# Ledger of designs, part 162: VHH binders against q84jc2

Target 1, 232 residues: q84jc2
Amino acid sequence: MSKMRNLVEEKFLEFYESWVIQLELYLHQLLIAHNNNTMSETELRHLISKLTTHHKAYYTAKWAAIREDVLAFFGSVWLNPLENACSWLTGWKPSMVFRMVDRLRKSRVVLVEAQVKKLEELRVKTKFDEQKIEREMERYQVAMADRKMVELARLGCHVGGESVMVVEAAVRGLSMGLEKMVKAADCVRLKTLKGILDILTPPQCVEFLAAAATFQVQLRRWGNRRHYVTHS
Below, E stands for the ipSAE of ESMFold2; O stands for the ipSAE of OpenDDE; V2 stands for 0.75 times the mean of E and O plus 0.25 times the DockQ between their complexes.

## First folded at step 9 (VHH)

Design pb10 (framework vhh_8fcz_2; at its last look DockQ between E and O 0.69; V2 from the best seeds 0.00; counts 0 for: pae E 2.3 > 2)
Fold by ESMFold2-Fast, scan of step 9:
Structure pb10 (fold): chain B 232 residues (1-232), chain A 125 residues (1-125)
Amino acid sequence: as target 1 above (232 residues)
Amino acid sequence: QVQLVESGGGLVQPGGSLRLSCAASGFTFSNYYMNWVRQPPGKGLEWVSGINSDSSYTHYADSVEGRFTIIRDNDKKMVYLQMTSLKTEDTAVYYCARSPDELQALFEEGYFDVEGQGTQVTVSS
């Protein structure tokens, strides 16, 4: 199991390194588009589409990987300690993106009243979905602890073969429940991202995506520098 | 080959409830994001609700949020739409629809590769 677990982790590590390199290239294009007012609306939409396709590629790879080993995403080897510390259910916390949206209100391109109202409605909906998932996680953790403890207590540690089978069943149950919660969280992430992009104009979408990508890249760079310093 | 068969429609008074059912066959039901869409008289198709493959996520149109509940049973290969507090504006032919890709269903509104034949819901006094 450890060799197969390592293989899943190594495969996703290779994917993620390439994915981040491409994200940095897209960030460069977003910053050029934001600073240069020469791109047409069609060109901006094409760039936004490239970013949404890139994020979809991440979730396609992630969902394939969690079917094999969801636990690889809790304390991921492809993330530095800072990125792991900032993780909520294996990724970014959906409501955090509204911090980036708030920065748009102070930018050169002002949001109209109708957009502000729709963004606030989306923020409320996103927080509601987050809280629902957090309640599910709490119930799951309590149920898993109770189930596992009862099973271990009943085995009394003196029946080897049956103990192994019960522990394996408990681990499989944990994995299936975690897969559902991770997918629920990812669905809220993707729907929140889609909602924001639907409300914003193409220039505002570019600014938002640039802010989000900048934060992700900077968090990784800062964490990598700190990690490097502690190891060297 | 691939089939979706709706049932449960009918005439109901405003404020009433109905439960629609959709029976799927000819494909691996548990791999697909499933939707309910409706077509009111003389209008285009309107997406109503969606549910992902493992029921961990559900989404609703603003017009039905809090009144409708989408449920699926993968063992029975069924999708349900529980409708409560029905309004005259809910009068429509309701269709069960399959999204071709689960992840894409979260980004693209109203794209389906398979739709059922529909079931009529009429809300009137």
Scores: ipSAE 0.700, ipTM 0.875, lowest interface PAE 1.3, mean pLDDT 86
Fold by ESMFold2, look of step 10:
Structure pb10 (fold): chain B 232 residues (1-232), chain A 125 residues (1-125)
Amino acid sequence: as target 1 above (232 residues)
Amino acid sequence: QVQLVESGGGLVQPGGSLRLSCAASGFTFSNYYMNWVRQPPGKGLEWVSGINSDSSYTHYADSVEGRFTIIRDNDKKMVYLQMTSLKTEDTAVYYCARSPDELQALFEEGYFDVEGQGTQVTVSS
């Protein structure tokens, strides 16, 4: 069946396709910077700034879109099924980004002990923030289930305009709670990203951003090819 | 005209508690990331805590984590700082401050505007 998309989904799909193309172009610049050991610190900081600005632009667009329809971000039409399956509250899971840092430490990035200590402190804080969000989501889900059970009991006894109003109120309540939780998760993502970039040196930031962009691009490419099936 | 008016400071013994208040006017309060910052005697401004526009995310300096709680009330256009287990090191003038852009507030240290005169907190035996 043909998939119908509302205006929020259509607009964000167009934005996201353009955004990811630009991310791929920045990835090429990051890889050039990685291979060119003569780039100045000023040049590296400019490139890092471009990447952080690009990520901020994503969240600017996302936060505008979730005000209109947060549910569009759960099972997004602009992501393939693999990308959607890897999402935690509509994005990358903040604590998992430290696997990228661990990978860099095992390969070629040398961190001094002060950086290692700060990164472990940030990892613990990030995990704490994630757990706090997960607990709040659980409390919200329990409260929603209790309200839903009362409303379902009333619907079993009544038909008509009251039933429509109850359903609309429940959807509104779910959407408002989800919007808050998505925004909280995005704040943790942004703060974690900022924290990592503050701890790393400019060359190390380039390595990290290149690894992160590579993972995102590869996840998209692999997921787009995996579900091809021909029957004849 | 943008106004942020801090109150609730005072003299407290170590281990004591205070609640600071900040009344906001002259801007759309519910759109802003809000902060508490402090200036200890003879030192520069030090960020203490922040809260996003819908209270879904709060953030604290390491030195106050677990002791201070930031709260906002968008209907009353108020932000509060509940301080407990106060230490002599907490002695400072406390200011509330808004960050013009919520996303930038998460990316840039010191991304806030101090508008008020602050409220003095003194923790002393």
Scores: ipSAE 0.515, ipTM 0.808, lowest interface PAE 2.3, mean pLDDT 84
Fold by OpenDDE, look of step 10:
Structure pb10 (fold): chain B 232 residues (1-232), chain A 125 residues (1-125)
Amino acid sequence: as target 1 above (232 residues)
Amino acid sequence: QVQLVESGGGLVQPGGSLRLSCAASGFTFSNYYMNWVRQPPGKGLEWVSGINSDSSYTHYADSVEGRFTIIRDNDKKMVYLQMTSLKTEDTAVYYCARSPDELQALFEEGYFDVEGQGTQVTVSS
């Protein structure tokens, strides 16, 4: 039922569980704010700031953890299979959030022409950045078939002595490359998020963040219900 | 004391190139995200480019992407900005600025403490 977890996985699991609980609390506040037209701009900005700070905390923890074991995030035990299936390079796909922005446009939210233009520019930029990372990933994946990795494959079950050093070196090399790519992807996520928040008004930001948080929380809930037997 | 010393600015024609340098001291250089920012005449400070501690990621303002390249040398405690295809709108005083981390830099673009004297870049025919 439970996969054996290393120390990094255990620690991050604990962190993430707490983080999600806090996210749900913030979601509640966002929904209240969204339905309350009496909140001042200052109050809305404060709430937005709390959410952005919360997201920063996640990535701070993540980046600390990936320094120790980036591989843990390619089999994230703190996520259910549905969440994992929807992940792109250990997180949400940056371009996906524009679907949420589109939802705003279809709702009672009125975006001015300048906002629409900027959002489209950001969308294009985000897709471009994603593609760049994907190309690098492809390049890296091809490059993984280097001497060290071939040696690792060759050794198979005959690892011992000097061979252990070769295996360790290969794993270190792989991990370093993966860490680089994960960080790059995270930067695109954060840049995209910031970009959207910079374009939207405070009320629009609250609605957007509420939508994003709702999606994240519901995805987790759906996945947990489906895989309750194996993810308890 | 924290010191950031920018150099390499000058007068250049449109389409030209310049390489800016920033020498850092007084802090653990390798622990900081490094940035270039600029202040055009009569305008506020704007973010130009950033590079993380291990150079694993760089990012740029849309206005300079594809034309500018940021590089750092942790051993020398240096940050560089290679500027190509310069435009008149690139005219500004350029500053090197540090951020505690990549996340801070990403969320607070344009909000930097300028600690150096800057270097003037003028692009004119």
Scores: ipSAE 0.214, ipTM 0.638, lowest interface PAE 1.8, mean pLDDT 88
ESMFold2 (binder alone), look of step 10: mean pLDDT 88; pTM 0.896

Design pb11 (framework vhh_8fcz_2)
Fold by ESMFold2-Fast, scan of step 9:
Structure pb11 (fold): chain B 232 residues (1-232), chain A 125 residues (1-125)
Amino acid sequence: as target 1 above (232 residues)
Amino acid sequence: QVQLVESGGGLVQPGGSLRLSCAASGFTFSNYYMNWVRQPPGKGLEWVSGINSDSSYTIYADSVEGRFTIIRDNDKKMVYLQMTSLKTEDTAVYYCARSPDELQALFEEGYFDVEGQGTQVTVSS
């Protein structure tokens, strides 16, 4: 364990690197499927299921990790600075995926009126859920600056007895509050992803997932090139 | 050993309110996504509402959105359904249900492995 990294950070870094490698392999399969008109609906659904399972594996690992150290996910060591700059509450901003859905209008597989209506309803609901979380995070940040919290921070300068226990309890409460906010954001992300996949046809799902994975992989590559230049 | 026990049902007039309770035992309640589902007379099961393990996320069926509120108390191992502006169409047996996996619960309505015995709600003038 490094003084610059704790055990949770080291374990999740190892997990995440492997997870991204597998995402790149799935992206390759998605791109082949998108360009290949011989795949059956059953084969496309199987590929979509692999991606859905892969994303669920990420959130399973993430929620286990945030229970141990939620702060590891704010300014994560396994993400480069560009990836961190693009994060909203430790991940992608749910409403932004609708920009990727908009690209489907220019694809070979065109959205029908019923799908456009359902996607707009989902977009409105997603934006409402985002704003609710943003208001809760604002309340959390304001509470951090309240007189009581400032006083608790002052007590942390005095080592001994009950003051140490009170400060430790307060810090645990703050971490639990952040964990709840991150889980709320992740629930909105997963529900938004599920909603989009339920509205789209299997070929449209493949195109959407390919666009999303391409953006994620390219963002990482762009940020990693900056790191190479900075440290080489 | 693992069980869910509902209570709080009864007869209420249209526009009235009721609070349903569900007592959980035999498992680590705070690890599970919890649901309310209902069965109206002569119809199948209808999912009503869900709440994740730490109460950070709640979701409702369109038919009850804005009228019902799902709440949980992990210390008491209870989940509640606060019902307001009740309609005759809300008449049903209400069941508390546990989802075996929290992430899967977000992808599949009706993904539950334990259900209670139910409590009857009748909305009638």
Scores: ipSAE 0.608, ipTM 0.838, lowest interface PAE 1.6, mean pLDDT 86

Design pb12 (framework vhh_8fcz_2)
Fold by ESMFold2-Fast, scan of step 9:
Structure pb12 (fold): chain B 232 residues (1-232), chain A 125 residues (1-125)
Amino acid sequence: as target 1 above (232 residues)
Amino acid sequence: QVQLVESGGGLVQPGGSLRLSCAASGFTFSNYYMNWVRQPPGKGLEWVSAINSDSSYTTYADSVEGRFTIIRDNDKKMVYLQMTSLKTEDTAVYYCARSPDELQALFEEGYFDVEGQGTQVTVSS
């Protein structure tokens, strides 16, 4: 691995660990707001804004990192094996967050029919966008195999520095394709998150964000425990 | 100086097609999320479509989904709107608009700064 690639992984590992610690602190604030009903609408909007800003910071750092080394995000060193197993194109699967939304239907703060309709419309659109990206990923996987076969054939027929340059260009092209796929997936993630927050009231947003953050934090804790147990 | 110049509008019959073009200059086009917005006669601005900096993500208003396609060419510094199955309701002045921050644009639909001078699209029989 080049020193630049090693540095990207190390820098993002440091970023991610700090980011998760801050997420857990925000989760505690969300749970207090949800359980006690003591905050004004203005205070709830401010808390929701802190969470959206926190997620923006994650994608700002991620997009900078994938521009340098997108492959670092496939089998990430800052994620435990369980977190990696649950990843879809380097992050959460957008449609899965609707399971957190489904919990709101059974909470004290019930959804009105207009919200239920808009959430179902968003769910359908999100699944459609996911399927489109999955088809693109399948095409890129086929292209990866075809390009490798072509380059292997060229290596058999041509000896010298030109074969190295052709292989490097092919790998770079496929990495650029993966970067575009990851950005497409992240755009769907962010649009899905924004769509849910736009449909929900501030108390419902707090409950939704608390459920999502709880799942993320618990998944990390479960995975860290299981990884340790595996070593024994 | 930042400039966006729209072209390609005109008179077309219902069911017809048009391709709108937007030529960008004065900024690093390949870094920006780009939008098409329109203003129908006597109405306010209506967002139509957007494309991210590398063309990996496109999005459309419900009213145009499946009929319009947004495309960009970063080498030529162009963004296009391919319009098919045009309806009388699509009659409007169409504007090209730049979003200053791609991530912010995903959180705020109306997050765009520079609108061009526009190109008139009239759909009538």
Scores: ipSAE 0.622, ipTM 0.844, lowest interface PAE 1.6, mean pLDDT 85

Design pb13 (framework vhh_8fcz_2)
Fold by ESMFold2-Fast, scan of step 9:
Structure pb13 (fold): chain B 232 residues (1-232), chain A 125 residues (1-125)
Amino acid sequence: as target 1 above (232 residues)
Amino acid sequence: QVQLVESGGGLVQPGGSLRLSCAASGFTFSNYYMNWVRQPPGKGLEWVSSINSDSSYTTYADSVEGRFTIIRDNDKKMVYLQMTSLKTEDTAVYYCARSPDELQALFEEGYFDVEGQGTQVTVSS
């Protein structure tokens, strides 16, 4: 259903472009807050809440879209080739954010022993959940390829209605399994983000969110520049 | 009319096992994030475990991780809690609870309401 896929892709492209523009505005506010030590705890918590709400809006839109067409998220048209190359199951790799957290070791508000311990525990759990999803995805892809290949081989090159129905059933099964994998990955992402924010103080949360948003925005800019050069 | 009916509790020796069941009715069960929560004697509600709408993601409280398993059967509209290696500290009334919004449940611990009467689990020698 290329017509339905096209509508989902265009709608999410429009959403994503607006979402990234707002992320850049929030990044500007995070950088000001990080460089200005005069903001109150209440002001910092309010800014952190804006970022959390912004991420929630992204996953609300994404889960609605994947219910209609999960395949749109594999090789997304709203992402440049570099962003797509750096994606893990349609988004950021959860364990990667701990590298952003490591930057806090050199910050003005240093991590205390108890925070370091909790972050290490969270990192180990996140990595374990990541590996579980990766193994499930590999098994699912192999199983779907084998099933589809067996069905196609059994039907030969006959393009009658029976062959079309078998292929459509296989594609539906693949899509349903992919939706589950993407949703599992997003759950790990959201729990990892929430876990980090719960462990960190408000100034540390601002620094962490600024680092994460900076990486996302810069990766998009680098990929857009390279894409134009290769197609020019 | 939303109903959640817990069952399967009882008296068990330390190190024993129990399987709790929760029967759901009055809502589209397959769309909801589900939780097990417990209330030990003289204490407040404590979150135990959660499972998302399609069973692709589960979470556990540190105190039960590796010992308890949450599962759901959307066709039967059931949530289960398989408990192993039970400790005296697991003694509590156990409730299953529905989260109104799946995404919010991931951002907010305790984003659920206890609907039913619960089932009593007593772990003693």
Scores: ipSAE 0.540, ipTM 0.807, lowest interface PAE 1.8, mean pLDDT 85

Design pb14 (framework vhh_8fcz_2)
Fold by ESMFold2-Fast, scan of step 9:
Structure pb14 (fold): chain B 232 residues (1-232), chain A 125 residues (1-125)
Amino acid sequence: as target 1 above (232 residues)
Amino acid sequence: QVQLVESGGGLVQPGGSLRLSCAASGFTFSNYYMNWVRQPPGKGLEWVSTINSDSSYTTYADSVEGRFTIIRDNDKKMVYLQMTSLKTEDTAVYYCARSPDELQALFEEGYFDVEGQGTQVTVSS
């Protein structure tokens, strides 16, 4: 069917473009803070709070949008093909952020033994939560292909009012299942982000948030540059 | 008035199982994340588990992960805590607590209200 933008897609595209512009401005502030030893702990906590609030605003807008049309988030029109290819259940894969923490540690970030232990415990818990969701998605995909869904698809070929109502009910059920799965994935993302920020000191939080925002912004730029070279 | 009534506590041997229940009334249950928190003798409140409004997400304290399961029934306005492989360290008064169905509930530890009377769990030989 047509890949035309619907109302949810248009509204979220407008929101997301503004959200990314603000993320880039916060990234500039994070990089300045990271390279400047004159900022107080209070100033660093304020900057961390701005980033946390910014990410919360994203999930507030996202959850409102998925209640209207969760499918808009699978193959999103506000993301370029590279961003879409790197998505795990409509967003970043929670466990990937530990690779960013590991790279910062290798870059002479001084993490004390207690922090390393807590980060490893959080990593294991995050991987467990990811695997649980992946099993749920696998069950969902199997259910999509079962005999009842195949039979319902056949019934949908008829234009009678009864078949239309049955198909609409099934599509609503599928959308509700995906909405629950996306929300579960976002809950894991939010808990993982909070867990890392709770373990790290304010300077370490700034460095981590800067690394995460840099990766997100660069991934978008790399994918957008591909559009100047239409090589299949 | 908001009411949370915990039940199901008792004396159990180490390695045993118990199922705690919490009956909610006086608010729109399906709008709230629900939590179990506990208070061991002579200690402060310790968070145990959270379940979101539609049961799509559950999370647990490291000390109970794999041993406890949180379940909710929105139609009956109930939340449950299924406890297995109980340890003496699990001895506490267990409370049911609500929190808003919002991002703050996931981001802020202790962003929940303890409103129930509690139910005593004692793990002892």
Scores: ipSAE 0.234, ipTM 0.640, lowest interface PAE 4.4, mean pLDDT 84

Design pb15 (framework vhh_8fcz_2)
Fold by ESMFold2-Fast, scan of step 9:
Structure pb15 (fold): chain B 232 residues (1-232), chain A 125 residues (1-125)
Amino acid sequence: as target 1 above (232 residues)
Amino acid sequence: QVQLVESGGGLVQPGGSLRLSCAASGFTFSNYYMNWVRQPPGKGLEWVSHINSDSSYTTYADSVEGRFTIIRDNDKKMVYLQMTSLKTEDTAVYYCARSPDELQALFEEGYFDVEGQGTQVTVSS
């Protein structure tokens, strides 16, 4: 609603479009590496590093943007409706990446028992951290529906001066709470991603990253091509 | 002028507890995220724990989750690491490190600059 809020949305839209184009280029490189089995370990580690740096760039830009306008990330204008419907606290649900990991177990790339145990430990920890954030989200939503907040909304509609200032202070407090929760969710995402990459070998990392990027890119394409059904 | 001074280490038996302290000076402490990192004998730096500027968010390495607790006191310019159920593999020199954001703590493991001498923790029978 403010001019600064609109500028944050426009700047992140521009950033995100460029970021996705680069992700598609990296996905192409990952698929070539995965299919050919001709790259050295050093070359694979370099490619993995490019993807890691790319994801770090995303979270650097996101955290700068949410500091200015966290609400831009709820119902984001740079995401299509399908991408928004699949979002959990402004991004991917951390435990869902283990579905990409499960594909590795069924591929021709063999996971050793030590890796399987570490991945299961990480899966359990990730689900635990995810549930902690979900409980905080529930507490936040209950607080928003609190009698005091409802009364402040009523007062803001018909009374000026003091009531307007009190409502604005409350809204700022709610926005800061959302920012902290979104950053907490992103930290679980980053910790989960880093944990998986630390457990996997370079060829397995390439396969995992290719699966994750493929899903993200395809989800965007499916959502962009969807149309309303007039006879449904 | 920027200093981080670690203390509280020592010799402890497996299953024991220790509380490490880090005293910060020469910078605006409340503007920085704080980390504990450790270096086991003959190995590189390993990230242990992270706390953001206002204590609203903490993270831990999988090896220490549920056993260690990171706390900060912005008024005293201190960060602490409360260690319980200590294991022989926890033996290391522990360092306090500042970070401008939590992304460095999560992705840049091993890239932290340690400013102090650290504090030695030895877990042995």
Scores: ipSAE 0.011, ipTM 0.287, lowest interface PAE 9.5, mean pLDDT 81

Design pb16 (framework vhh_8fcz_2)
Fold by ESMFold2-Fast, scan of step 9:
Structure pb16 (fold): chain B 232 residues (1-232), chain A 125 residues (1-125)
Amino acid sequence: as target 1 above (232 residues)
Amino acid sequence: QVQLVESGGGLVQPGGSLRLSCAASGFTFSNYYMSWVRQPPGKGLEWVSGINSDSSYTTYADSVEGRFTIIRDNDKKMVYLQMTSLKTEDTAVYYCARSPDELQALFEEGYFDVEGQGTQVTVSS
C-alpha cells in the first residue's frame, strides 16, 4: 500500500533529496581540503561558511514545514528506517556530535589544551541542555495518559461531530507542544555546532565537518541497502 | 517604524534584584529572536541573554547564568530580563536587541539589526 503523502511531506522530500546531494558534493570538497595543505585560511573559512549555510538552509526549510505539520518529522518519509531509528526529536542527538570531536583527538590533529578544556565545557553544557529537553518530552508523554486523554480516547468510540471536534482540538494542542520541543532541540543542535566551530581552527573545522558529513552519508547508505533488500 | 524601548533600570545594592522591560513595536514581534546586551563603563557591547520566537529556547552568558532569566510575552510584545543576585560587575547600560535572522542569531550573539535606546543599571554599595 502506498502512503498518501500530504503536501508538506511531498515538498520536504523533494527539498531533502536535493539537500543530501549537495551535502555529498560539499563532503567531497571537505575531503580535498583536508588532504591539501596549500589552501589558505580564507579559502578554508569560505568552505566552512558554505557548510554552515547549507545546514542553516535545512533548518529554515524544516521550521517552515513543522509549523504546517510537525508530525511529518516523526517517522519521516524522506528518511530510511535506520535514519529514523537514529533520530532524537527529529534530528541528530546533540551530544553524539562529540563522537566526531573524539575522532579529532584520536587522529593526528593536535588540539591545544585551551581547546580541549573549552570542548569539554561545551560537551557538559550540551548534555545538560539535551537532558532538559528529554525531561520535557517525558512530561509530554505522561500527559498523553492523564485523565483528559483517557476521556478523549473514550469519546473516540462514539461517532459524531462533537467527538470529532474535541479529538481534533486535542491533536492540534499535542502538535503545538511537539513543535516547541523540536525547535528547542534544533536550537541546541545549532548552538552545539556553532560552539565546536568557534573552538576549532579552520583546518580542524574542515576535519570535523568532513567526519560529520561522512557519518550522515554513510548512515543513509547503510539504511538504504537494508531497505532495498526488504523490498526486493 | 520599528522601535524597542527599554525601562526598569536604576540603582541597586549588591545582591539586589531588578526587572528590565522592553516594549517592541512596528514589526511582527512573535517572529523574532530577542536578546539583551549590555555595555559596561569603558567596555564594548556584551551579549547577556537570548530567547527564541516561541520561548522554547533560552540561552545566557556564563557570567549571568543562574542569576538572570529572560522571558517574552508575544501577546504584549514585551521581552523582560529578571535580574537577581546582582553584582557590581553587572553595572552597565542594558539594551534590548532584535536579530534579523533567527537561525543566524543562534550562530552569532552580536547579529542584531535593531537595538533600543538603553536603560542604565548601577550596582553599587
Scores: ipSAE 0.593, ipTM 0.826, lowest interface PAE 1.7, mean pLDDT 86

Design pb17 (framework vhh_8fcz_2)
Fold by ESMFold2-Fast, scan of step 9:
Structure pb17 (fold): chain B 232 residues (1-232), chain A 125 residues (1-125)
Amino acid sequence: as target 1 above (232 residues)
Amino acid sequence: QVQLVESGGGLVQPGGSLRLSCAASGFTFSNYYMHWVRQPPGKGLEWVSGINSDSSYTTYADSVEGRFTIIRDNDKKMVYLQMTSLKTEDTAVYYCARSPDELQALFEEGYFDVEGQGTQVTVSS
């Protein structure tokens, strides 16, 4: 019903709240590492590994959930309205993370020419993959409004067994199409994250991950403050 | 028993085309990230292409991008590599491979737990 969460939403809400609490703890560790000039490369790599494992845990849970109900991820109940407004295909827009990388060019941790070249190549590839998915989403939206889909919607108003089966098949097709687009977007996100971490040194990785986590945590806090005030 | 069996290799002229096939058995094929990798004469394994479990994401080595297309058919438990505009540098034994963790496959290019027996592709005049 309209006032109750479904099982997928309830399970993922519980998972996400716990996941964000752990992200805040990792952010604290990243900020300490960023301000501590005495941490070894091995210690920094260990911390970076904790963050990558944490992000992988998120996508493991997400992909299990979208297989059950992909629509739960469009206008997610575990996200506040501000977080939802900043989403692109159920998550962060891959190309936007390069703006966080640009901050490293202005810090004391200077990127060498080889890194700048590799990051630009990755940025171009990421934007290409992102635009391909956007074209697929546009085609999906157009297909939902075309004459054949309108005919299926009309047929769905009839109670007959054949009509019910045809409508159910169409709805399954729509959900599968969205699931594939979300998974494609998540694959681009994961490849973009991996690419950046492979190019950056451990101190640069810590700074990048700290910037990304800071933005995510602060966006949630800003949106939650406004949301609670609105609902109070 | 997990098995991958490649076929479709052969001799082809530069600029020609070949379609490689890989038949999978002994595992839930639709849950696995699949790859094509190759071994040129006298060299180590080189990753060529990858495809995720539902075909929504494909990726290619720079050397083959725009020329090769990876395709999968989960109902038939098959992976294909459609090769066009073949170059002498594409001469190699081609293997299909699976990754045990789809997420790890996206993080680690060259991460495979099973490889097939291989099929020889020779591009020469």
Scores: ipSAE 0.596, ipTM 0.827, lowest interface PAE 1.5, mean pLDDT 85

